# Ledger of designs, part 288: VH-VL binders against q9umr5

Target 1, 268 residues: q9umr5
Amino acid sequence: SYKPVIVVHGLFDSSYSFRHLLEYINETHPGTVVTVLDLFDGRESLRPLWEQVQGFREAVVPIMAKAPQGVHLICYSQGGLVCRALLSVMDDHNVDSFISLSSPQMGQYGDTDYLKWLFPTSMRSNLYRICYSPWGQEFSICNYWHDPHHDDLYLNASSFLALINGERDHPNATVWRKNFLRVGHLVLIGGPDDGVITPWQSSFFGFYDANETVLEMEEQLVYLRDSFGLKTLLARGAIVRCPMAGISHTAWHSNRTLYETCIEPWLS
Key: E = the ipSAE of ESMFold2; O = the ipSAE of OpenDDE; V2 = 0.75 times the mean of E and O plus 0.25 times the DockQ between their complexes.

## First folded at step 13 (VH-VL)

Design kb5 (framework fv_nofazinlimab; at its last look DockQ between E and O 0.87; V2 from the best seeds 0.77)
Fold by ESMFold2, look of step 13:
Structure kb5 (fold): chain C 268 residues (1-268), chain A 122 residues (1-122), chain B 112 residues (1-112)
Amino acid sequence: as target 1 above (268 residues)
Amino acid sequence: QVQLVQSGAEVKKPGSSVKVSCKASGGTFSYYAISWVRQAPGQGLEYLGYIIPIFGQANYNEKFKGRVTITADKSTSTAYMELSSLRSEDTAVYYCARVDYDEYGSYGMDVWGQGTMVTVSS
Amino acid sequence: DVVMTQSPLSLPVTLGQPASISCRSSQSLVWRDGNTYLNWFQQRPGQSPRRLIYKVSDRDSGVPDRFSGSGSGTDFTLKISRVEAEDVGVYYCMQGYHWPYTFGQGTKLEIK
């Protein structure tokens, strides 16, 4: 029998969006218990990410308790950041596969086509002014906004991303790293045609330097310092990279080839 | 120079609603925070909530969350505050205010509207 | 909620003399970026509030240099070195540290 699967949605999203993914799992792995968490739907996905982490933790605990052999997480877009924080703050999680489905793991810096729908005026060079303030940090988008041209402000103001990446000192860094390292596999999914995640390599822990040149995961300081365990996981053979071209941001959970190639193998 | 101009005074009956507008000029509207603050006659200031128009989402003081709705129209650079189920104790001057920022961040409300008197009486 | 407590609530002052208003917060107002989000506002009779001071001590544009702010952590002071007739009104401190942002009760400054 297959381990239970927990699905966590992204920004401006809801549990309903995952009907196709549920269908794929049911067809390929019949009998799998899949729970799509119905929390922070729609505009509620703009709530501070730590509030979302708390709410999702409360929902996940009973599911994990009923499955002592382990569970899998499939976490889409913003939901991948929620899930990574869960893996850090839960010393009792039993997650085998953490599947990060086009998630901005190193942050977001872009006025892309999808983000332009949310932000119809070009704004990426100016959003730091409100995001790196108490007013802005009350919104989830600002919790992972990462302006490479104002990295000092990011490091000092971020209430979420700079902490879970170990980019700012905090008293829980050692415990969070230990908890995160209890995951069996980290499956990173994304691609160059996503159109929303900017840079798209953020889904693979890549990000811009000050010149907007993308540095890959192994070139990132958080990797080199092993601040939350990426270097350890890679050395352990626990990181799976599954890039796929030709998929737009809203199509990751409804593409059968993507599911069969990148997701299904990790849902044992 | 940024300026906030509010809609005119309103007289309302208990149980009805009121919608106050706040039009911004002389600056970019979309990524400022626009705050709403009220002051009952002879009383102090009370924070209702704020909106960051580019997110299209407000953050509400829980005291008012069930009765207040804050919105923004980016095309007209106008924020709105609507208060429903009006009571006599909602009689107050309602202000909008902009959160300023510079190249290093945002610091607080530097520009205030002129205020809109809302009187609730039967 | 962060509670802001002003003292005194009423402040009669002789014209030309100094005035001092205290504001105490229930929590430190130093935000993680190192800034202290404490503001001072003046409301003259019949007018909307006007910001005087932000970040504890930074004077807003067009505010006379007789106004100064000081303090740290939880204890803050607004000083007027020489009160003028135009200074009558109510003064409020406000914290912008943690939502919901809150005001002090106000200090009414009057000429004796």
Scores: ipSAE 0.626, ipTM 0.833, lowest interface PAE 1.7, mean pLDDT 90
Fold by OpenDDE, look of step 13:
Structure kb5 (fold): chain C 268 residues (1-268), chain A 122 residues (1-122), chain B 112 residues (1-112)
Amino acid sequence: as target 1 above (268 residues)
Amino acid sequence: QVQLVQSGAEVKKPGSSVKVSCKASGGTFSYYAISWVRQAPGQGLEYLGYIIPIFGQANYNEKFKGRVTITADKSTSTAYMELSSLRSEDTAVYYCARVDYDEYGSYGMDVWGQGTMVTVSS
Amino acid sequence: DVVMTQSPLSLPVTLGQPASISCRSSQSLVWRDGNTYLNWFQQRPGQSPRRLIYKVSDRDSGVPDRFSGSGSGTDFTLKISRVEAEDVGVYYCMQGYHWPYTFGQGTKLEIK
């Protein structure tokens, strides 16, 4: 039988967004038990990410317990960060494939047309002011806001991303790394036409330097220092990068070609 | 100069709801948090919650969870605080305040509204 | 919740004399960014609160230099070097670190 699949949604999202994905999984892997976690939907997805991690943890623990052979995680957008954190804090998770579906794994720095209705055009240049404060860090968006021009503020103020990345020292860094390394495969999915994740390479742990030049995963300090296990995972062939063009952010979970190419192979 | 102008005094019956507005002028609105603080007569200040308009979401003091709703309209630079299931103990002056920021972040509430007296009485 | 404790609660002062208000937090107000999120507010009779000090010691624009803030960690002080008649009111410390943000009880400054 196929391993159970757990799905975690993104910002301002819900389980309903994954109806196509469920269909694809059911068609290609009949009998797969797929659980789309319906937690922190809609505006509740703005809750602090650590709060979300705790909530999702409570939901996945029973599922994992019933699946001793392991489970797969499909985590979309903001959900990818939640899942990475989840895998970091869980010392007994049994995740085979962690599929990060267009997630800002290295953070977000930019506004897009998709989010223009939420954020003004000047968000990129000014959001650090509120995000890197106690006021802002109560919101998920600020938890992974990564301003390359204010790296000091990011490193010091980020209550989530900087920690799970091991960019800021904390007493659990070693343990979290160990826990995260329990994953069988890290499948990174994203693409240049996403239009939301900025830069889109963030889905592959690429990100801006101080000059807003996008550097790849292997150039990132988190990789070089193996702060949470990226270097180790890569070395053992556990990282899969699946870039795909022509897919908008809201289509990653509903594109059949993407599913067949980037997701299905890892639902064993 | 940034100003916050609040709506007028309210007299409400117990069990009813009140919605107070806070309009910002003379500056930007979207990137500032708008806080709501109340003060019962002769008493101190109590933090109700705040909203970051660009996110369209508020953070609430759990003490008031379920009764307080804070919203913002970016197009009019107006924040709102609605308090439901009013009690006599909710009688207070309600203030909105802007949480300022500089190049190093946000630090506090630098601009306050004039306050809105809400009286809850039978 | 973080408890902010002010002392004294009543502060009668002679004009021209100095005044000092203490504020103690039940938890450190030093945030991970290194800043200390302690504010002082003045509320004159019949008026809205006015921020005097932020980040422990930084004065808002227009605040007279006779006002000064100091302290660290959990202990903070607001000082008025020479009290003036216009300084009559209630002063509040506030922590902006630990949600929910909380105020001190207030210190009522009066002229003797």
Scores: ipSAE 0.844, ipTM 0.918, lowest interface PAE 0.7, mean pLDDT 94
ESMFold2 (binder alone), look of step 13: mean pLDDT 92; pTM 0.941

Design kb6 (framework fv_nofazinlimab; at its last fold request DockQ between E and O 0.83; V2 from the best seeds 0.79)
Fold by ESMFold2, look of step 13:
Structure kb6 (fold): chain C 268 residues (1-268), chain A 122 residues (1-122), chain B 112 residues (1-112)
Amino acid sequence: as target 1 above (268 residues)
Amino acid sequence: QVQLVQSGAEVKKPGSSVKVSCKASGGTFSSYAISWVRQAPGQGLEYLGYIIPIFGTANYNEKFKGRVTITADKSTSTAYMELSSLRSEDTAVYYCARVDFDEYGSYGMDVWGQGTMVTVSS
Amino acid sequence: DVVMTQSPLSLPVTLGQPASISCRSSQSLVYRDGNTYLNWFQQRPGQSPRRLIYKVSDRDSGVPDRFSGSGSGTDFTLKISRVEAEDVGVYYCMQGTHWPYTFGQGTKLEIK
């Protein structure tokens, strides 16, 4: 039988958004137990990411315990960061495939469409003032906001992303790397027409340098230093990159071709 | 430049609710946070929660679990605090205050409303 | 929650003399970015609070030079070099490092 699948949703999202994905899994992998975690829905998705990680951890423990052969994670948008942290903090997780569906894995540095109406000037250059304050760090988008022009502030103020990337010293870095490396496969999905994740290459661990030139995963310090295991995973052949053009941010979980190409092969 | 003007005093019965408004003028409403703080007669200050209007959601003090709702209307530059299931100990002056996120890192309640007296009595 | 303890709670002062108010926190107020988010507020009789000092020692715009803040870690002080009649009121310290943000009990400054 097929391993259970756990689905973790993104910002301003809910479990209903995944009904087409559930249909696809049921058709191609009949009998698969799929759990779409109904935690931190809608506006609750702005809760601090460590709070979300704790809540999702509590929800996945019994599912993993009942599936000794392993489980798969499908984690969408912000949910991909929750899942990556989960893999780091759980000493005994049994995740085979971690499927990161258009997630801002190296952070976000882009205005959302709804913010542009509020500010005639781009907010991405100014949001660091909110996000790198104690008040801002109580909200999830600030936990992974990554301003390439204020990297010292990012490194010092980030309560989440700088830690799970191993960019700031912390006592758990070695253990978190070891735990993350127990995953069977890391499947990275995203594309240039997403429209929300900025740069879209963040879904593949790419990101801006100080000149806003996108550096690919293999050019990032966190990869080169193997801070949390990306270099080791790539060397094992455990990283799958599955880019697809023509898909907007809200359509990743409802595109049949994307499912068949990028998700289905990893749902053993 | 920035001014915060609150709604007028309220007298309420136990078990009812109250909704206090805080209208901002000047500055860019979405660029800062609005905090809510209360002060019972002759007592000190107590933090209820805050909202960052650009994110459209609030962070609440757990002490008021389930009784406080903080919202913002960007189109009118107005924040609201609603306290439900009122009891006599909720009698207090309720203040809104701005938290500005300036380039100096001055994060704090630099502009305060005039306060709204809420009296809970039978 | 971080407990903020002020001393003294009542401070009678002779006009023109210095005043000093202590504030102690139950945890370090140094945030991960290296800043210490310790603020001081003044509440004159019948008025809303007014911020005097932010980040331990930075004076807000329009606050007289006679007000100064100092301290580090868990121990902080507000000083008034020469008390004036308009300084009567209650003074609060507040920490903005650890949610939920908390105030001291207040120090009531009175002229003898």
Scores: ipSAE 0.644, ipTM 0.840, lowest interface PAE 1.7, mean pLDDT 90
Fold by OpenDDE, fold request of step 14:
Structure kb6 (fold): chain C 268 residues (1-268), chain A 122 residues (1-122), chain B 112 residues (1-112)
Amino acid sequence: as target 1 above (268 residues)
Amino acid sequence: QVQLVQSGAEVKKPGSSVKVSCKASGGTFSSYAISWVRQAPGQGLEYLGYIIPIFGTANYNEKFKGRVTITADKSTSTAYMELSSLRSEDTAVYYCARVDFDEYGSYGMDVWGQGTMVTVSS
Amino acid sequence: DVVMTQSPLSLPVTLGQPASISCRSSQSLVYRDGNTYLNWFQQRPGQSPRRLIYKVSDRDSGVPDRFSGSGSGTDFTLKISRVEAEDVGVYYCMQGTHWPYTFGQGTKLEIK
């Protein structure tokens, strides 16, 4: 039998958004138990990410317990960060494939049409004033806002991303790294035509330097220092990178070609 | 100079709801957070929640168990606080206050509305 | 929730004399960025609260230099070097470090 699949949604998503994904999984892997977690939907997805991590943990623990052979995680957009944190705090998870579906794994610093809808009167260059305050850190968006021009503020004020990345020292860094390394495969999916994740390379742990030049995963300090296990995972062949062009942000979970190429191979 | 002007006093029955408005002028509404604080007669201050208008959503004190709803209309620079399932204990002056995300990182509530008295009685 | 404890709750003072109000938090108010988001508010009779001090010791514009804030971690103090008649009212400390943000009970300053 196929391992159960757990799906974690993104910002402002609902279970309905994953109807095509469920269809594809059922068609190609009949009998697979797929659970789309209906937590923190809609505006509730703006709750602090650690709160979300706790909620999702409570939901996945029973599923994992009933699946001794392991489970697969498909985590979309903001959900990818939630899942990474989840795997970092759980010392007994049994995740075989962690599929990060167009997630801002290295943070967000965008001013796209999608973000303009959310922040119609703000510019990305000034959002640090809000996000790196106690007031702003109560919102998920600010938990992974990564301003390359204010790296010091990011490192000091980020309550989430800087911690799970091991960019700021904390007592659980070693344990979280150990826990995360329990994953069988880390599948990173994203693409240049996403239009929301900014830069799109963030889905592959790439990000801006101080000059807004995009550096790749292997050039990042978190990789070089192996702060949460990326270097180790890569060395043992556990990281899969699957870039695809021509896919908008809201289509990653509904594109059949993307599913067959980047998702299906890892649902064994 | 930024000013916050609130709506007038309200008298409500138990179980009903009240919606108080807070109009901002003299500044950039989208650069602020609007906080709501209440004060029962002769009592201290209690933080209800706040909204960051550009985010379009609010953060709430869980003590109110989902009875409070804070919204903002950027087009009119107006924030709203709605409290449902009113009880006699909800009788208080309700204040809105501005949190300025300035370059100095002062934050805090530096500008306050004049307050709105809400009386809940049978 | 963080509990803010003020002392005294009632503060009678003679005009021209100094006054001191203590505020204690149940946990450290130092944020991860190293700042301490402790505020002091003044509420005169029949008026809205007015912020006097932010970040422990910074005065808002228009606040007389008679007012000063100090402290660190969990212990904070508001001092008035020379009390004037216009200083009558209730003073509140407030923490903005840990959600939900909380106020002290208030200290009622009166003239003897």
Scores: ipSAE 0.915, ipTM 0.957, lowest interface PAE 0.5, mean pLDDT 95
ESMFold2 (binder alone), look of step 13: mean pLDDT 90; pTM 0.924
OpenDDE, look of step 13: ipSAE 0.906; ipTM 0.952
ESMFold2, fold request of step 14: ipSAE 0.623, 0.632, 0.614; ipTM 0.828, 0.831, 0.831
ESMFold2 (binder alone), fold request of step 14: mean pLDDT 90, 90, 90; pTM 0.927, 0.924, 0.925
OpenDDE, fold request of step 14: ipSAE 0.912, 0.913; ipTM 0.955, 0.956

Design kb7 (framework fv_nofazinlimab; at its last look DockQ between E and O 0.73; V2 from the best seeds 0.78)
Fold by OpenDDE, look of step 13:
Structure kb7 (fold): chain C 268 residues (1-268), chain A 122 residues (1-122), chain B 112 residues (1-112)
Amino acid sequence: as target 1 above (268 residues)
Amino acid sequence: QVQLVQSGAEVKKPGSSVKVSCKASGGTFSYYAISWVRQAPGQGLEYLGYIIPIFGTANYNDKFKGRVTITADKSTSTAYMELSSLRSEDTAVYYCARVDYDEYGSYGMDVWGQGTMVTVSS
Amino acid sequence: DVVMTQSPLSLPVTLGQPASISCRSSQSLVWRDGNTYLNWFQQRPGQSPRRLIYKVSDRDSGVPDRFSGSGSGTDFTLKISRVEAEDVGVYYCMQGYHWPYTFGQGTKLEIK
């Protein structure tokens, strides 16, 4: 039998957006129990990410308990960060494949047409003013806003990303790393035509330096320091990178080719 | 000079709802949070919640959760505070205030509206 | 919730004399960025509150230099070096660190 699949949605999203994914899974892996978690939907997805992590944890624990053979996680967009944090705080998770579906794993710094209504053209340069404050950190978007021009502010103010990345020291860093390393495979999915995740390489733990040059995962301090286990995972062959062009952000969960190429192989 | 202009005084029956508006002028709206604070007669200040208009959602004081709805219209630079299930103890002057920032991301309520008196009486 | 405790609650002052208001928070107001999110507001009779001080000691534009803020951690003070008639009103401290943000009880400054 196939391992259960748990799906976590993204910002301003809900379980409804995954209807195609469910169909694909059912067709290719009949009998798979797929649970799309309907938590923090819509505007509620703007709640602090740690609050979301707690909520999703409560939801997944029973599922994992009923699946001693393990489960797969498919986490889309903002959900990918939630899931990574979830796997970091859970010392007893049994996740085989963690599929990060176009997630800003290394943070977000940019505005796009998709988020234009949320992020005006001047947002990229000014959002740090809002986000790196107590006021802003009450919102999920600010929890993973990563301004490369204000690195100090990011490191000090980020209440979520900087912590799960191990970029800011905290007493749980070692334990979180240990927990996260329990994952069987980390499947990173994203692409250059995403149009939302900025830079798109963030889905692969790439990100801007101070000159807005995109550096790869292996060039990141979090990798070099193995702060949360990326280097270790890579070394043991547990990281899968699946870039795909021609897919917009809102289509990652509904593209059949993407599913067959990047998702299905890891749902065994 | 940034100004916040609020809607006029309201008299409401218990159980009804009131919606107060706060229009910003003389400055940008999107990059500032708008806070709502109330003050009962002869009493201190109480924080209801705030909205960051660009995010389109508000953060609420749990004390008022479920009864307070804060919204913003970026096109008109107007924030709204709606309080439902009104009680006599909701009688107060309601203020909107802009939460500004500096170059380092520090915030404060630097500009206040003139206040809106809401009277709840049977 | 963080409790902000002001003292005194009533402050009668002679014109030209100094005044001091204390504000204590039940939790540290030093945020992870190193800033301390303590504000002081003045509310004159019949008027809206006006911010005087932010980040413990920074004065808003237009605020006379006779107003000064100091303190750290959980203990803060607003001082008026020489009280003027226009200073009559209620003063509030406020913490902007721990949600929900909270105000002190207010200190009513009056002229003797």
Scores: ipSAE 0.853, ipTM 0.926, lowest interface PAE 0.7, mean pLDDT 94
Fold by ESMFold2, look of step 13:
Structure kb7 (fold): chain C 268 residues (1-268), chain A 122 residues (1-122), chain B 112 residues (1-112)
Amino acid sequence: as target 1 above (268 residues)
Amino acid sequence: QVQLVQSGAEVKKPGSSVKVSCKASGGTFSYYAISWVRQAPGQGLEYLGYIIPIFGTANYNDKFKGRVTITADKSTSTAYMELSSLRSEDTAVYYCARVDYDEYGSYGMDVWGQGTMVTVSS
Amino acid sequence: DVVMTQSPLSLPVTLGQPASISCRSSQSLVWRDGNTYLNWFQQRPGQSPRRLIYKVSDRDSGVPDRFSGSGSGTDFTLKISRVEAEDVGVYYCMQGYHWPYTFGQGTKLEIK
């Protein structure tokens, strides 16, 4: 009865992190087939994002083939970027709801409580020097690092984010936009108390300008040019924005209220 | 003024492991990439892998079939390369080298260690 | 892997004369940022490699101006305008375009 659900985890994460989400789905949508993909766990989540996209594509193809009525994606943090790329490169995906759970869709630029633990103070001002090089682009964090003070370097060097956002010309841009637009709904989830995604509005396709002032989705060039289909999706009424305060980065997939408000309605 | 000083020469038996250290002085160890490159006697250079210490995970050349482990200790500014299941063809000088890191970017290996001779002999 | 091919492999040169070393890659080395990640290294006998040139033509600090690099795409050249005795050694090109990064097989420069 219910469409199958595919779950994709984030940076330094694993499939086990979603055990509570699975419980919520089972309670509200009994009989739903839920697959939490067990790929690129832990430090393997630092592998290049295109490598991760390839591996997850291989895993989702048989699931989608067995569900001609469609599937849903729930993609957390870095996993939301993997899923968005997946929707662009697959001309035969059958995704109805793409649920982007606190994902850095316009990139990351910040020292945060989580990243500060891993990366000392002032990390954000220094990372562009290695991230925008062949050595840095072999790591996932650098694939979506977006330094607003070195935007030319970002636009030219990004192997992943600038491409899937249509910020740099490439031969597949038109086809990727067409493929992405086959999604039924884009559900954007995030909030101001996340503590890791910086700016938190990146989860809603907002991002910093050169003065670190946040421009919202509708002010972004990628939206205005409709580079990968955001304007088209919004005009169709296919974009759902579900912000929620009071949720830290590690709590999105284990908060019952968040599930009921932002996720459950889209698991038809 | 970055300098890289490596551990001393080693003689090893086939099937064993070797761990070479590379201590950095000067610069900001956490941010620049430390590469490992080897040179068999009379042969050219081979890239084994590299680590960016702040990420704590290395990128490896698949040619070595999972036999190489590269790590870093930020507190001592020291990188390590461990090669396991040693074979006679692993006899080589092993170099560490940093990838340049300045406000203009990173383009290649500008500072090299002195090299560590590893001899694999039964 | 990107294959780097140097020629000649052995280069005997008369002291004071020019020398030229070719390096060819199996694919273009122009990275997405528009830079060409091609390096040249010198290894004197018994020493570690030393970088001479990066980005095809940019000379490192302290490298004599008799060394120059040129080329584009897949074809690159290291030139020494007047060979000196201290230039004896092996010269390697290296690509930093596509992992794993690879070296040419080396060119041994020797004085006739």
Scores: ipSAE 0.734, ipTM 0.896, lowest interface PAE 1.4, mean pLDDT 91
ESMFold2 (binder alone), look of step 13: mean pLDDT 91; pTM 0.938

